# VHH binders against Death domain-containing protein 1 (DTHD1): the designs that were tried, part 1

Scores and structures below are computed, not measured.

Target 1, 86 residues: Death domain-containing protein 1 (DTHD1), of Homo sapiens (Human) (q6zmt9r679to764)
Amino acid sequence: DNLLHWLAEELSEENAESLSSTLPLRRSTIQLIKLKNPDDLTEQIHEFLCFWKKSLPTFTDKLRLLARHLRKIGRSDLAEELKFKW
Unless a header shows other numbers, all headers, positions and changes below count from the first letter of the chain; antibody chains aren't numbered by Kabat.
F, E and O are the ipSAE of ESMFold2-Fast, ESMFold2 and OpenDDE, as the mean of both directions, binder to target and target to binder. V2 is 0.75 times the mean of E and O plus 0.25 times the DockQ between their complexes.
Where letters were taken out, [cut] stands.
The coordinates of atoms that the task and the answers printed are left out; those that the model quotes come from them. Centres of patches stay.

## First folded at step 1 (VHH)

Design e01 (framework vhh_enristomig)
Fold by ESMFold2-Fast, scan of step 1:
Structure e01 (fold): chain B 86 residues (1-86), chain A 123 residues (1-123)
Amino acid sequence: as target 1 above (86 residues)
Amino acid sequence: EVQLLESGGGEVQPGGSLRLSCAASGFTFSDYAISWYRQAPGKQREWVSTIYSGGSTNYAESVKGRFTISRDNAKNTLYLQMSSLRAEDTAVYYCAADSWEYYGDSLPEFDYWGQGTLVTVKP
């Protein structure tokens, strides 16, 4: 997903660690994604976001939830920017 | 002061049907997306179905075609019509309002949860 790829490029390693702890993903899923992409932080983040999105009901307000997660990890700037790119 | 009260659980035989209800109070029910979750013995709580404020619905693959979620905004009540029940549907069923977040290997964290109602499918 182009939007999620853009977001993955904007997040730092510190953001990735915070996101993996606050996104509602199974621990085993997080570990598997990290093991599959040990030298590619952007791809790790992108896979976290894609897996999270796929886990949600179709009619969920994904924008609102994603913005909440971004605020939790201290990226309110990206949460605000996301409102205009959705 | 928000309250969700589930009812309608009980024992049924495989292939049977059961209707669960969730009575809500303390918030504007019609503005919220409301979901059914279940927790089988020894397993994590899993999402079953959601109905959105506009009436759209979504279902977990394991229950699609067998369960029907509905709401009555005038009565502030959520329903789950369960048919073709299987032994693997045995669980405590919970209704939950609004928050769609899960954390770690634990139960999903929602703004509001009910007490649950037990459904047992036994031959």
Scores: ipSAE 0.000, ipTM 0.123, lowest interface PAE 11.9, mean pLDDT 76

Design e02 (framework vhh_enristomig)
Fold by ESMFold2-Fast, scan of step 1:
Structure e02 (fold): chain B 86 residues (1-86), chain A 124 residues (1-124)
Amino acid sequence: as target 1 above (86 residues)
Amino acid sequence: EVQLLESGGGEVQPGGSLRLSCAASGFTFSSYDISWYRQAPGKQREWVSTITSGGSTNYAESVKGRFTISRDNAKNTLYLQMSSLRAEDTAVYYCARDYDLWSEYGTSDAFDYWGQGTLVTVKP
């Protein structure tokens, strides 16, 4: 969605590698998304985040979990900004 | 040691209200995002509400407008004011501080860092 697309635009290639290791996504899913969006890092990250969000159990605190992932990869700045955009 | 102690649960009729408390110790309470979760009989854990260290709040859609989360950093205490209670709100309620993503998706062991819980029963 628009918020996850904004977040994808803010994340660097280094951040993307870190994020893909911490998000609970299957290797096959990651590979398919990369093949579908060759050399479009923003769209790759956006689809990772959308797939992650859709895979979460009902009533999970998605904002808290996403903010935690962002802090883990050294993007506490984005985690703080996310609190006001969710 | 880290400890979270829930209280305030009980039996209430539909439409009633309860206030839950969670007393925290063993860590700098004001520095952590703290959440309420619940687990109904025979069901999986469900997130209810979060309050950040900065005071921002979030709620599960099923409780939005009916529940209010708040914190008192001077008392190291988290609260959940519950109103317009429904039979579907019957559950053991747990408070939990921010912890690893993998523990969120783990087994019952994910509850090891949480309090003992407090039972809320809404009897029609």
Scores: ipSAE 0.000, ipTM 0.137, lowest interface PAE 13.3, mean pLDDT 76

Design e03 (framework vhh_enristomig)
Fold by ESMFold2-Fast, scan of step 1:
Structure e03 (fold): chain B 86 residues (1-86), chain A 123 residues (1-123)
Amino acid sequence: as target 1 above (86 residues)
Amino acid sequence: EVQLLESGGGEVQPGGSLRLSCAASGSTFSDYAISWYRQAPGKQREWVSTITSGGSTNYAESVKGRFTISRDNAKNTLYLQMSSLRAEDTAVYYCATGEYWSLDDYSGPYDYWGQGTLVTVKP
């Protein structure tokens, strides 16, 4: 997903840790993604976001949920940008 | 708690230019996407342009290539540079912002609106 890859490029290591703790992902899933991409933070974050999105029901307001997660980690700037790009 | 105040409107001849400003006070301007809207007498309010916190812009087809939206976060000010003005651009221009908005529904659930500034393009 190109939009989620763009988002992953904008997130720092601190943001990544905060986001992985607020997204409802299994710890085992997070560990597996990190093992697949040990030196690529951007790809780790991208896979977290893609997995999270794929885990949601089709009728879920994914934009609103993702924007809320970004605001929780202190990235309201990215939440507003995401609304434009979604 | 955001207050918006538009300025810069006035009378111009067709083909002329104007720069509108929207000054924000109360809350931090840099965290919000902000839009320009306009309303001609007896017509519905229409979306003109949006700029996001990160600087991404979008424009209504009727103004593309003629209008430029920009922002100065240090001055808490939004701008609309209007060029090649036409009689059909005559309207009251408003700025609007809030925590939620949608480009797919240009009416948006905006929290804050300014009081407007009148632009008149005299034939």
Scores: ipSAE 0.000, ipTM 0.147, lowest interface PAE 14.8, mean pLDDT 78

Design e04 (framework vhh_enristomig)
Fold by ESMFold2-Fast, scan of step 1:
Structure e04 (fold): chain B 86 residues (1-86), chain A 123 residues (1-123)
Amino acid sequence: as target 1 above (86 residues)
Amino acid sequence: EVQLLESGGGEVQPGGSLRLSCAASGFTVSSNYISWYRQAPGKQREWVSTIYSGGSTNYAESVKGRFTISRDNAKNTLYLQMSSLRAEDTAVYYCARESDYYFGEWSDSMDVWGQGTLVTVKP
């Protein structure tokens, strides 16, 4: 899950808030992750991404879906880079 | 050695309840992401639920509100409490410790798997 951790390090506070609203995560789950990691934004984002990934069927094209989420939050630059790091 | 051992599977009627257990040895459940997966005959393995090191939980949409994942840190054991069971919940249930994996892969490599326990929901 090195790729998801790299991605979490590239995302800003503003991106984290946008991402948590576009990923299909429950508000209670988001709040628990924030409470668990209050001073570690990178770990908060990493856990958001891990929770989202685990919610998907194993045959799902996860790269394609993640790129779509990144474009929705205004990080099309990271969506493009993702394909090269995959 | 690192091991996971499931128990508690069996036959139940629709609307019934069942509790699965997963005993861990060689590592601590409170320090890891531990998940439940299931696989019905002829179908893909699917993720069911995860409990994270800090105690936060997540569930597949198909089981939300019906299943509850929990752990007993003193017993180093994971549980899955299943209620309002449906015929489509019939599957072999697996406990797994999540390993590092690369995003973009179609299948995740699990670090440690249990042997599985069969749950059958029959009218």
Scores: ipSAE 0.000, ipTM 0.122, lowest interface PAE 15.2, mean pLDDT 76

Design e05 (framework vhh_enristomig)
Fold by ESMFold2-Fast, scan of step 1:
Structure e05 (fold): chain B 86 residues (1-86), chain A 125 residues (1-125)
Amino acid sequence: as target 1 above (86 residues)
Amino acid sequence: EVQLLESGGGEVQPGGSLRLSCAASGFTFSSYAISWYRQAPGKQREWVSTIYSGGSTNYAESVKGRFTISRDNAKNTLYLQMSSLRAEDTAVYYCAAGSDLEEWYKALTEGFDYWGQGTLVTVKP
């Protein structure tokens, strides 16, 4: 997903740790993604976001939920920008 | 293949009652939390209620005290008893396996198609 990849590029290492802890992902899934991509933070974050999005029910307002997660980790700037790129 | 079939929707006057059903197949029903969601036209899908495998329940504030969720594990069926219906309750109601995003992820990784077709509830003034 090009938008999720753009978002992954904008997130810092500190943001990545906060996001992975606030997204409702299994701990084992997080560990496997990190093991698969040990030196690629952007790809780790991108896969976290893709797994999260894939886990949501159809017809869920994914944009609104993602914006809430971004605000929770202190990236309200990205949450606002996201609504124009989604 | 997981299959969820909702029924029981219809038209009702404000203050009326309806009982929705969700017939489940293709998974061990008793082992999963099962939830009700609803979606009005042009709005996001909203969580309504969850019943956990152990029988505990949780409700959205907007329906608390008016709706009751229950399950019959012998019949693999989930119910939603709706009372004191309001115009704002007008929506398509969906049954979903799982109580939250982690349980939905678990269902997805097990190959589950966790959403039903929905049943329409219309509260006409």
Scores: ipSAE 0.000, ipTM 0.099, lowest interface PAE 15.0, mean pLDDT 75

Design e06 (framework vhh_enristomig)
Fold by ESMFold2-Fast, scan of step 1:
Structure e06 (fold): chain B 86 residues (1-86), chain A 123 residues (1-123)
Amino acid sequence: as target 1 above (86 residues)
Amino acid sequence: EVQLLESGGGEVQPGGSLRLSCAASGFTFSDYYISWYRQAPGKQREWVSTISSGGSTNYAESVKGRFTISRDNAKNTLYLQMSSLRAEDTAVYYCAAPDYSWFEGSYDTEDYWGQGTLVTVKP
């Protein structure tokens, strides 16, 4: 949880839109999260990440998948830092 | 082609210090995390420390407070400053780096390894 909050603080407005399109979240879920937190990008991103994580099967390699999503949105620097925060 | 070359090992007495170096070539050094591992004869390879491209560091519990990992991106070199050395630190020390050409790279498995440098702590 602290890891996902740290990530949310490091991601920019540009990253937020890219992340919402690359994470396999329902459009209605994305819209609800945005509506709930209209002026809080950090909280929007944090909720995207928390919801995504909770949606995955128990034996999923979550670290690897998260790093892959971060690389897709151009944040390979954060994907690297993930190893130290895991 | 990625190459990693360790140096700086040797014999030291308990409580002594050594600085290991790892010279890297064949990749953009500043873009990668780089790690130190060690292996004593007849034992499994043990992770020692990692430094990220951004400078964040992490250490195995057995070396915290005694070892310091650092990097010099201008020289493409990784360092491990070892202090308060103990007999249990006797091992061949390896430099290791991942292959980041793929999005699905593993954080728990290194792709490139150096030849190692021997550290012996003898009373």
Scores: ipSAE 0.000, ipTM 0.129, lowest interface PAE 14.5, mean pLDDT 78

Design e07 (framework vhh_enristomig)
Fold by ESMFold2-Fast, scan of step 1:
Structure e07 (fold): chain B 86 residues (1-86), chain A 123 residues (1-123)
Amino acid sequence: as target 1 above (86 residues)
Amino acid sequence: EVQLLESGGGEVQPGGSLRLSCAASGFIFSSYAISWYRQAPGKQREWVSTITSGGDTNYAESVKGRFTISRDNAKNTLYLQMSSLRAEDTAVYYCATDLYGSWEDYSYSFDYWGQGTLVTVKP
Protein backbone atom coordinates (compact mmCIF):
# COMPACT_ATOMS: atom_id res chain seq x y z
CA ASP B 1 0.00 0.00 0.00
CA ASN B 2 1.03 3.65 -0.40
CA LEU B 3 2.07 4.13 3.24
CA LEU B 4 4.38 1.10 3.19
CA HIS B 5 5.93 2.32 -0.06
CA TRP B 6 6.61 5.71 1.57
CA LEU B 7 8.36 3.90 4.43
CA ALA B 8 10.45 1.85 1.99
CA GLU B 9 11.62 5.07 0.29
CA GLU B 10 12.75 6.51 3.67
CA LEU B 11 14.82 3.49 4.72
CA SER B 12 18.56 3.22 4.02
CA GLU B 13 20.44 0.03 3.10
CA GLU B 14 21.54 -0.41 6.73
CA ASN B 15 17.93 0.00 7.89
CA ALA B 16 16.85 -2.58 5.30
CA GLU B 17 19.23 -5.24 6.65
CA SER B 18 18.12 -4.55 10.24
CA LEU B 19 14.44 -4.62 9.26
CA SER B 20 14.73 -7.93 7.35
CA SER B 21 16.28 -9.50 10.47
CA THR B 22 13.51 -8.26 12.80
CA LEU B 23 10.45 -8.96 10.66
CA PRO B 24 9.28 -12.59 11.13
CA LEU B 25 9.77 -13.61 7.50
CA ARG B 26 11.04 -16.98 6.29
CA ARG B 27 14.50 -16.96 4.70
CA SER B 28 13.01 -18.38 1.48
CA THR B 29 10.53 -15.50 1.30
CA ILE B 30 13.30 -12.94 1.76
CA GLN B 31 15.43 -14.62 -0.92
CA LEU B 32 12.53 -14.74 -3.39
CA ILE B 33 11.74 -11.05 -2.91
CA LYS B 34 15.42 -10.13 -3.39
CA LEU B 35 15.64 -12.27 -6.53
CA LYS B 36 12.47 -10.68 -7.94
CA ASN B 37 13.77 -7.14 -7.33
CA PRO B 38 17.57 -7.37 -7.67
CA ASP B 39 18.24 -3.69 -8.47
CA ASP B 40 15.49 -2.05 -6.44
CA LEU B 41 16.13 -1.88 -2.71
CA THR B 42 13.03 0.26 -2.16
CA GLU B 43 10.80 -2.36 -3.82
CA GLN B 44 12.50 -5.16 -1.84
CA ILE B 45 11.72 -3.36 1.43
CA HIS B 46 8.19 -2.55 0.27
CA GLU B 47 7.51 -6.21 -0.50
CA PHE B 48 8.99 -7.31 2.86
CA LEU B 49 6.57 -4.94 4.61
CA CYS B 50 3.57 -5.95 2.49
CA PHE B 51 4.22 -9.67 3.03
CA TRP B 52 4.64 -9.11 6.79
CA LYS B 53 1.40 -7.12 7.00
CA LYS B 54 -0.57 -9.78 5.08
CA SER B 55 0.73 -12.47 7.47
CA LEU B 56 -0.83 -10.83 10.56
CA PRO B 57 -4.24 -11.71 12.05
CA THR B 58 -7.04 -9.29 11.14
CA PHE B 59 -7.44 -7.86 14.68
CA THR B 60 -3.70 -7.23 15.18
CA ASP B 61 -2.68 -3.66 16.03
CA LYS B 62 -0.54 -3.34 12.91
CA LEU B 63 0.37 0.31 13.52
CA ARG B 64 1.73 -0.47 16.99
CA LEU B 65 3.79 -3.41 15.73
CA LEU B 66 5.17 -1.48 12.75
CA ALA B 67 6.17 1.43 15.01
CA ARG B 68 7.95 -1.05 17.31
CA HIS B 69 9.91 -2.52 14.37
CA LEU B 70 10.94 0.99 13.29
CA ARG B 71 12.07 1.93 16.81
CA LYS B 72 14.10 -1.27 17.11
CA ILE B 73 16.12 -0.48 13.97
CA GLY B 74 16.80 3.10 15.16
CA ARG B 75 14.13 4.89 13.13
CA SER B 76 12.02 6.29 15.96
CA ASP B 77 11.59 9.42 13.82
CA LEU B 78 9.67 7.38 11.23
CA ALA B 79 7.69 5.61 13.97
CA GLU B 80 6.46 8.97 15.30
CA GLU B 81 5.64 10.25 11.81
CA LEU B 82 3.75 7.03 11.09
CA LYS B 83 1.00 7.97 13.57
CA PHE B 84 0.05 10.94 11.35
CA LYS B 85 -0.05 8.85 8.15
CA TRP B 86 -1.73 5.66 9.34
CA GLU A 1 12.67 -7.23 37.30
CA VAL A 2 13.25 -4.57 34.69
CA GLN A 3 13.80 -1.14 36.23
CA LEU A 4 14.57 2.28 34.75
CA LEU A 5 15.35 5.20 37.06
CA GLU A 6 15.74 8.74 35.77
CA SER A 7 17.64 11.52 37.55
CA GLY A 8 19.21 14.90 36.87
CA GLY A 9 16.09 17.03 36.41
CA GLY A 10 15.71 20.45 37.98
CA GLU A 11 15.13 24.12 37.33
CA VAL A 12 17.24 26.01 34.83
CA GLN A 13 17.16 29.38 33.08
CA PRO A 14 16.57 29.71 29.32
CA GLY A 15 19.77 29.01 27.41
CA GLY A 16 21.05 26.78 30.20
CA SER A 17 22.18 23.16 30.16
CA LEU A 18 21.24 20.04 32.10
CA ARG A 19 22.30 16.38 31.96
CA LEU A 20 19.77 13.62 32.59
CA SER A 21 20.69 10.05 33.53
CA CYS A 22 18.72 6.82 33.38
CA ALA A 23 19.98 3.87 35.41
CA ALA A 24 18.83 0.52 34.00
CA SER A 25 18.70 -2.93 35.57
CA GLY A 26 17.12 -6.32 35.03
CA PHE A 27 18.04 -6.82 31.37
CA ILE A 28 21.12 -6.92 29.14
CA PHE A 29 21.38 -3.16 28.69
CA SER A 30 24.00 -3.25 25.90
CA SER A 31 21.71 -5.36 23.67
CA TYR A 32 18.73 -2.96 23.42
CA ALA A 33 17.83 0.40 21.95
CA ILE A 34 16.75 2.91 24.57
CA SER A 35 14.82 6.16 24.18
CA TRP A 36 14.03 9.44 25.90
CA TYR A 37 10.46 10.74 25.88
CA ARG A 38 8.91 13.79 27.53
CA GLN A 39 5.48 14.98 28.59
CA ALA A 40 4.72 18.65 29.12
CA PRO A 41 1.81 19.74 31.37
CA GLY A 42 -1.51 19.25 29.59
CA LYS A 43 0.15 17.74 26.50
CA GLN A 44 0.64 14.27 25.09
CA ARG A 45 3.86 12.29 25.49
CA GLU A 46 6.44 13.11 22.82
CA TRP A 47 9.45 11.14 21.61
CA VAL A 48 12.76 13.00 22.08
CA SER A 49 15.65 10.71 21.11
CA THR A 50 16.77 7.09 20.66
CA ILE A 51 20.14 5.37 20.75
CA THR A 52 20.54 1.84 19.37
CA SER A 53 22.66 -0.94 20.87
CA GLY A 54 25.25 -0.11 18.18
CA GLY A 55 25.31 3.58 19.13
CA ASP A 56 23.31 5.04 16.24
CA THR A 57 21.18 8.02 17.27
CA ASN A 58 17.96 9.73 16.16
CA TYR A 59 16.38 12.98 17.41
CA ALA A 60 13.05 14.76 17.22
CA GLU A 61 13.29 17.85 15.00
CA SER A 62 12.54 20.16 17.94
CA VAL A 63 15.72 19.10 19.78
CA LYS A 64 18.23 18.42 16.97
CA GLY A 65 21.48 20.28 17.52
CA ARG A 66 20.62 21.03 21.16
CA PHE A 67 20.35 17.58 22.78
CA THR A 68 22.79 14.68 22.68
CA ILE A 69 21.88 11.13 23.67
CA SER A 70 24.60 8.74 24.76
CA ARG A 71 25.04 5.49 26.68
CA ASP A 72 27.58 3.88 28.99
CA ASN A 73 27.18 0.12 28.71
CA ALA A 74 29.69 -0.55 31.50
CA LYS A 75 27.47 1.43 33.90
CA ASN A 76 24.09 0.41 32.38
CA THR A 77 23.28 4.11 32.09
CA LEU A 78 21.63 6.26 29.41
CA TYR A 79 22.28 10.02 29.22
CA LEU A 80 20.65 13.05 27.67
CA GLN A 81 22.81 16.17 27.50
CA MET A 82 20.51 19.16 27.02
CA SER A 83 21.82 22.57 25.95
CA SER A 84 20.27 25.85 24.81
CA LEU A 85 17.16 25.00 26.84
CA ARG A 86 13.90 26.77 26.03
CA ALA A 87 10.66 27.28 27.97
CA GLU A 88 8.99 24.71 25.68
CA ASP A 89 11.45 22.03 26.87
CA THR A 90 9.71 22.08 30.28
CA ALA A 91 8.42 18.54 30.81
CA VAL A 92 8.77 15.32 32.77
CA TYR A 93 11.45 13.30 30.95
CA TYR A 94 11.20 9.50 30.79
CA CYS A 95 13.53 6.82 29.57
CA ALA A 96 11.94 3.82 27.90
CA THR A 97 12.92 0.56 26.29
CA ASP A 98 11.07 -2.09 24.29
CA LEU A 99 12.39 -5.52 25.29
CA TYR A 100 12.04 -8.48 22.96
CA GLY A 101 13.57 -11.93 22.71
CA SER A 102 13.98 -13.69 19.41
CA TRP A 103 12.06 -12.65 16.31
CA GLU A 104 9.47 -15.28 17.32
CA ASP A 105 8.99 -13.57 20.70
CA TYR A 106 8.68 -10.10 19.22
CA SER A 107 4.90 -10.02 19.71
CA TYR A 108 5.43 -10.50 23.46
CA SER A 109 7.77 -7.53 23.85
CA PHE A 110 6.85 -4.97 26.48
CA ASP A 111 7.51 -1.28 26.81
CA TYR A 112 9.20 -0.38 30.07
CA TRP A 113 9.12 3.15 31.41
CA GLY A 114 10.82 4.90 34.30
CA GLN A 115 9.07 7.19 36.79
CA GLY A 116 10.41 10.34 35.12
CA THR A 117 12.43 13.38 36.13
CA LEU A 118 11.04 16.93 35.95
CA VAL A 119 12.84 19.61 33.94
CA THR A 120 11.59 23.18 34.38
CA VAL A 121 12.94 25.99 32.21
CA LYS A 122 11.90 29.25 33.86
CA PRO A 123 11.89 32.43 31.83
Scores: ipSAE 0.000, ipTM 0.314, lowest interface PAE 10.9, mean pLDDT 80

Design e08 (framework vhh_enristomig)
Fold by ESMFold2-Fast, scan of step 1:
Structure e08 (fold): chain B 86 residues (1-86), chain A 123 residues (1-123)
Amino acid sequence: as target 1 above (86 residues)
Amino acid sequence: EVQLLESGGGEVQPGGSLRLSCAASGFTFDDYAISWYRQAPGKQREWVSTIYSGGSTNYAESVKGRFTISRDNAKNTLYLQMSSLRAEDTAVYYCAAGWSYELYSSETGFDYWGQGTLVTVKP
């Protein structure tokens, strides 16, 4: 979970908007997280990532999926770092 | 260049069997979850099966017990063994690398897609 907080600190505002649109989260979940954490972008991103992780089936390759989401939003650098921090 | 190339499609009678292959190149195949999707004429694309990097598998309810997904990491190849084929299995079958289950069933959910191979089940 600390790893997901580190990741949230590395992501920009542009990254946050891209990530919220590419993660397969319910729109209501995204809306709730934004309302709970007004003007705290890092905490919004952290909660997006935590809810995404908790929503996946137990057999899911979570590292692989996370790396792909990062590549999708233009953060291939962070995707490569994940293999050493997971 | 990243590439996924499907093969093994063809015509078969109901109750028959076929084995599809997907040859991958240009990326680290071992590290990816790889899936089969299909699209029947006039219908939306649907998820068929996924095999994860660790070897675990998952199947759509409609194909459980009839289809078997497998991978050969040394050959960078994915397989789908299809048995007890039905007319409803007629579709173009696609290989996709990324995440792969109904929750993520969209073309934008995958890093890489193949061109597809046609399977026709004719009475």
Scores: ipSAE 0.000, ipTM 0.122, lowest interface PAE 13.5, mean pLDDT 76

Design e09 (framework vhh_enristomig)
Fold by ESMFold2-Fast, scan of step 1:
Structure e09 (fold): chain B 86 residues (1-86), chain A 123 residues (1-123)
Amino acid sequence: as target 1 above (86 residues)
Amino acid sequence: EVQLLESGGGEVQPGGSLRLSCAASGFTFSSYWISWYRQAPGKQREWVSTIYSGGSTNYAESVKGRFTISRDNAKNTLYLQMSSLRAEDTAVYYCARDFSDYLTGYEPSFDYWGQGTLVTVKP
């Protein structure tokens, strides 16, 4: 998922913590992803986003939900840009 | 105590069918999202399907159209009906308790996996 990888590259360490607390991901899932990708923040965030996306029903407006999460963590700029890349 | 017990695995020929069951206890089954995952030897654990508390479902692309997830809230049981089985479906299948509609976040008790049941597709 090239788009989610782009998004992961734009997010920082502070955003990573806020995002993982906002996305409905299990703590053990977060820990496994971190252990699998030690010191690779971009890959950790990318896998958080991919797992989150796969967990949603097909009829869900995934773009809207993702934009909402980005706004909650203070990245309204990325939420706006996402509308043109999704 | 939360418990998930998978059953129904076994050996089957390519093109065959199996029905897996996951019996749940120790929590309010109907309130939770429940998922099937699988792990083939030497591979990472892979998400297969999720059924949400409201009854909607989602599937991994590799199984869509062949597998059907369902739940029986009266029996506290999750099912995975598998058809058109392929050699690549050979794996240990796990039942996992996920989120509930009323709870979100990192509560440790929601990170529960069952014991697994082995499915082997042999020619």
Scores: ipSAE 0.000, ipTM 0.118, lowest interface PAE 14.6, mean pLDDT 77

Design e10 (framework vhh_enristomig)
Fold by ESMFold2-Fast, scan of step 1:
Structure e10 (fold): chain B 86 residues (1-86), chain A 123 residues (1-123)
Amino acid sequence: as target 1 above (86 residues)
Amino acid sequence: EVQLLESGGGEVQPGGSLRLSCAASGFTFSSYAISWYRQAPGKQREWVSTITSGGSTNYAESVKGRFTISRDNAKNTLYLQMSSLRAEDTAVYYCAAETPYLDFYSGSWEDYWGQGTLVTVKP
């Protein structure tokens, strides 16, 4: 998913911490992703987003939910950009 | 049993203020990110604001600078302080908690929603 990888590249370490608290991911899942990628923040964030996406039902409005999570972590700028990106 | 109960809605004039509350029970409130949503007649539900378990806040562009979200973990209560209210803010306001993915994997996916509280802004 090119879009999720682009997002992972745009997000800071502070954003990653905020995302892990706002995305509905189990703490065990978050810990495993971090342990798997201890020196690669971009890959950690990318895996958080991919796992979140894969957990959603087929007909979920994924783009709307993604924008919501970006606004929650203080990245409303990225949420707005999602409206025009693909 | 998870419950979210909103209160504090009512009728106000433009430029007025209201404080909404959401009382939570049946889950570890302090560990959840909790959000306010609203739905005007004939419209889709719109996200308004979120506060994370760590206390970080964010707001929809339409309410930024006018609304303030806060939480009291000792009271398991979420608040929305609304000021400079506009006719466009008229809606039913809902409190929502994120569903754990464990519930989804066990065959149930749902956000925990309250029943809503009506806010009417009219002269």
Scores: ipSAE 0.000, ipTM 0.137, lowest interface PAE 13.8, mean pLDDT 77

Design e11 (framework vhh_enristomig)
Fold by ESMFold2-Fast, scan of step 1:
Structure e11 (fold): chain B 86 residues (1-86), chain A 126 residues (1-126)
Amino acid sequence: as target 1 above (86 residues)
Amino acid sequence: EVQLLESGGGEVQPGGSLRLSCAASGFTFSEYAISWYRQAPGKQREWVSTIYSGGSTNYAESVKGRFTISRDNAKNTLYLQMSSLRAEDTAVYYCARGSSPEELFDYWSQGTFDYWGQGTLVTVKP
């Protein structure tokens, strides 16, 4: 998703560690994504977000949930900006 | 007892407008995402639009810019304002409640639709 790629570019390495802990992703999935994209933090984060999004039911409010995750990792600034990019 | 009751369907000409309503009872309406679905003759049910407890909305590509979903939590009522109607919009329209309150949502509990209304028929004909 183009929006998820923009978000991945805005997130730092510290944010990536926090995000991987709060997103409900299996440890094996996280490890596979890291092995697939060595030394490309942006792509790792982008794939975390894409995998998470694909796991959700169609009726789910993805914007609201994503904003909650961003607030939980201390990126309320990005959560607010999502309202204008979604 | 959870109930969803649709109304407002009818016959309109192409380019016309209709407003559908869904009256909900038996649960805390404000805590749930509520969706509109439709089913045309001989086809599977198709998702049309969802409005979430916080007020954000999503629409199927086929109805973007023509339909507007809204809710009135004080009246426990969901609405679908339809404009620029096309023959392809002819269907029975249903409202549906997600199986879990958004307040208690857990990703591991993949929600399903556990309550559906009886439907209201919309016919777009020349």
Scores: ipSAE 0.000, ipTM 0.137, lowest interface PAE 12.9, mean pLDDT 76

Design e12 (framework vhh_enristomig)
Fold by ESMFold2-Fast, scan of step 1:
Structure e12 (fold): chain B 86 residues (1-86), chain A 123 residues (1-123)
Amino acid sequence: as target 1 above (86 residues)
Amino acid sequence: EVQLLESGGGEVQPGGSLRLSCAASGFTFSSYGISWYRQAPGKQREWVSTIYSGGSTNYAESVKGRFTISRDNAKNTLYLQMSSLRAEDTAVYYCATDMYEPGWLYDSSFDYWGQGTLVTVKP
């Protein structure tokens, strides 16, 4: 997913830590993703987002939910930009 | 039906090498990332290595520099080349892939696991 990969590249190290705590992912899943990608922050974030997306119901407004998570971590700028790329 | 079948395990002395294989069927192998995991008796499964559909790889810190993951998309086969084996590498090794299936009511994701292959490093 090119769009989620673009988003992962835009998020900082502090954004990654905030995102891992606010996305509804199991602690064990977060730890596994970090262990799998210890030297690659972009890949960690990308896997967080892909796993989160895979867990959502089909009828869910994925754009709305993703924008909400971005706002929670203080990246309202990315939430707005995402609407134009989606 | 998705099937994963590991082979290549066995007994080896410390410092030795083994090559594990995982034969995959029932899905478009080249489109998915595939991982190796291991589990020692009485312990939780731990991730060992992943190779993504694009060919990039990642490794657990405990195996970096000693293990090499690779894939052959034409043969639908995943490999793990293990070198400089240690007693603590003794475990059943599993290959696994997670699948994303969009559904009418909800999307789902779940792991497919093989039967495992035993690697014993004699102390």
Scores: ipSAE 0.000, ipTM 0.118, lowest interface PAE 15.1, mean pLDDT 78

Design e13 (framework vhh_enristomig)
Fold by ESMFold2-Fast, scan of step 1:
Structure e13 (fold): chain B 86 residues (1-86), chain A 123 residues (1-123)
Amino acid sequence: as target 1 above (86 residues)
Amino acid sequence: EVQLLESGGGEVQPGGSLRLSCAASGFTFSSYAISWYRQAPGKQREWVSTIYSGGSTNYAESVKGRFTISRDNAKNTLYLQMSSLRAEDTAVYYCARKPYSWGYKTLSSFDYWGQGTLVTVKP
């Protein structure tokens, strides 16, 4: 969770839109999170990540999947740093 | 005081080469992963390459095989050797330092950025 907050602080507004598109989140979930946190981009991103994480089966390789999503949105720098911190 | 100072930018023809430098001071350079980013007018900053404290490197697909990142820890300097330059490489290039340790981040934990150096590839 602490790690996901670090990620949220590193991601920009452009990254937020790309991330919400690449994560397997329902459109209604994305919109609700945005409405809940209209002036807090960091909290929007943090909630996208937390919701995604808790939707996965317990034994899922979360690091590998998250790194893949980060590379897909052009944040390979964060994907590599994530491997170091995970 | 953390400082990053980029240099080496300029105007070059397509297919040309440039070497960018980033002089770092105010922190233990060898302990940090250091990255190159770029920003074209009207675009978001795009990650280009990272070199880790241990010497491992990673590259954006758009520059892989054309750019080489390296570091000289004795001189506290980061380099980006750019070859086979294309019009789409035209941008201001930034050197950035990431925090070494992880943990709960606050606004004061943001990346340190240099002022940038302009690279223009003329068609």
Scores: ipSAE 0.000, ipTM 0.098, lowest interface PAE 16.2, mean pLDDT 75

Design e14 (framework vhh_enristomig)
Fold by ESMFold2-Fast, scan of step 1:
Structure e14 (fold): chain B 86 residues (1-86), chain A 123 residues (1-123)
Amino acid sequence: as target 1 above (86 residues)
Amino acid sequence: EVQLLESGGGEVQPGGSLRLSCAASGFTFSRYAISWYRQAPGKQREWVSTITSGGSTNYAESVKGRFTISRDNAKNTLYLQMSSLRAEDTAVYYCAAHTYLKYSGWSQSYDYWGQGTLVTVKP
């Protein structure tokens, strides 16, 4: 949650749109999160990430998957920093 | 079905005050952010104010300090208290629950809108 909040603070508006389309989240979930947090980009991204994390099986390597999503949206710099924040 | 119903509009003199209401039904009102928009004759619809589920408020620069948005979750009602009204505040005011946010100039209206309530500030 602390890590995901740090990430939310580092991601831009463009990154948020890419991330919301890349993460396996339902459209209705994305819309609800945006509606709850209008003009609060950090909180929108934080909720996207928290919801995604909660959807994963217990034995999933969550850090590795998160790094892959970050690389996919062009934030390889953040993916490398994860190992120092996790 | 989601329904939003505005009321409280009318004619008022410059410097006067009005309180608009938006009655919501068909969804869990307390869990959503709700906004006020307005559309003046011959102009594009513009955002006025938003209140989040937690009570955080945001205002357009043109109304900041004069308008106050609030909500009553027990009554499923949104309010807009308008003070120091000016001729340029003349518009149809709409209550809206948005399904998409505007990003980088892009917007997709898959929104729930009320029918609007007319506010006329007449000298």
Scores: ipSAE 0.000, ipTM 0.105, lowest interface PAE 17.4, mean pLDDT 77

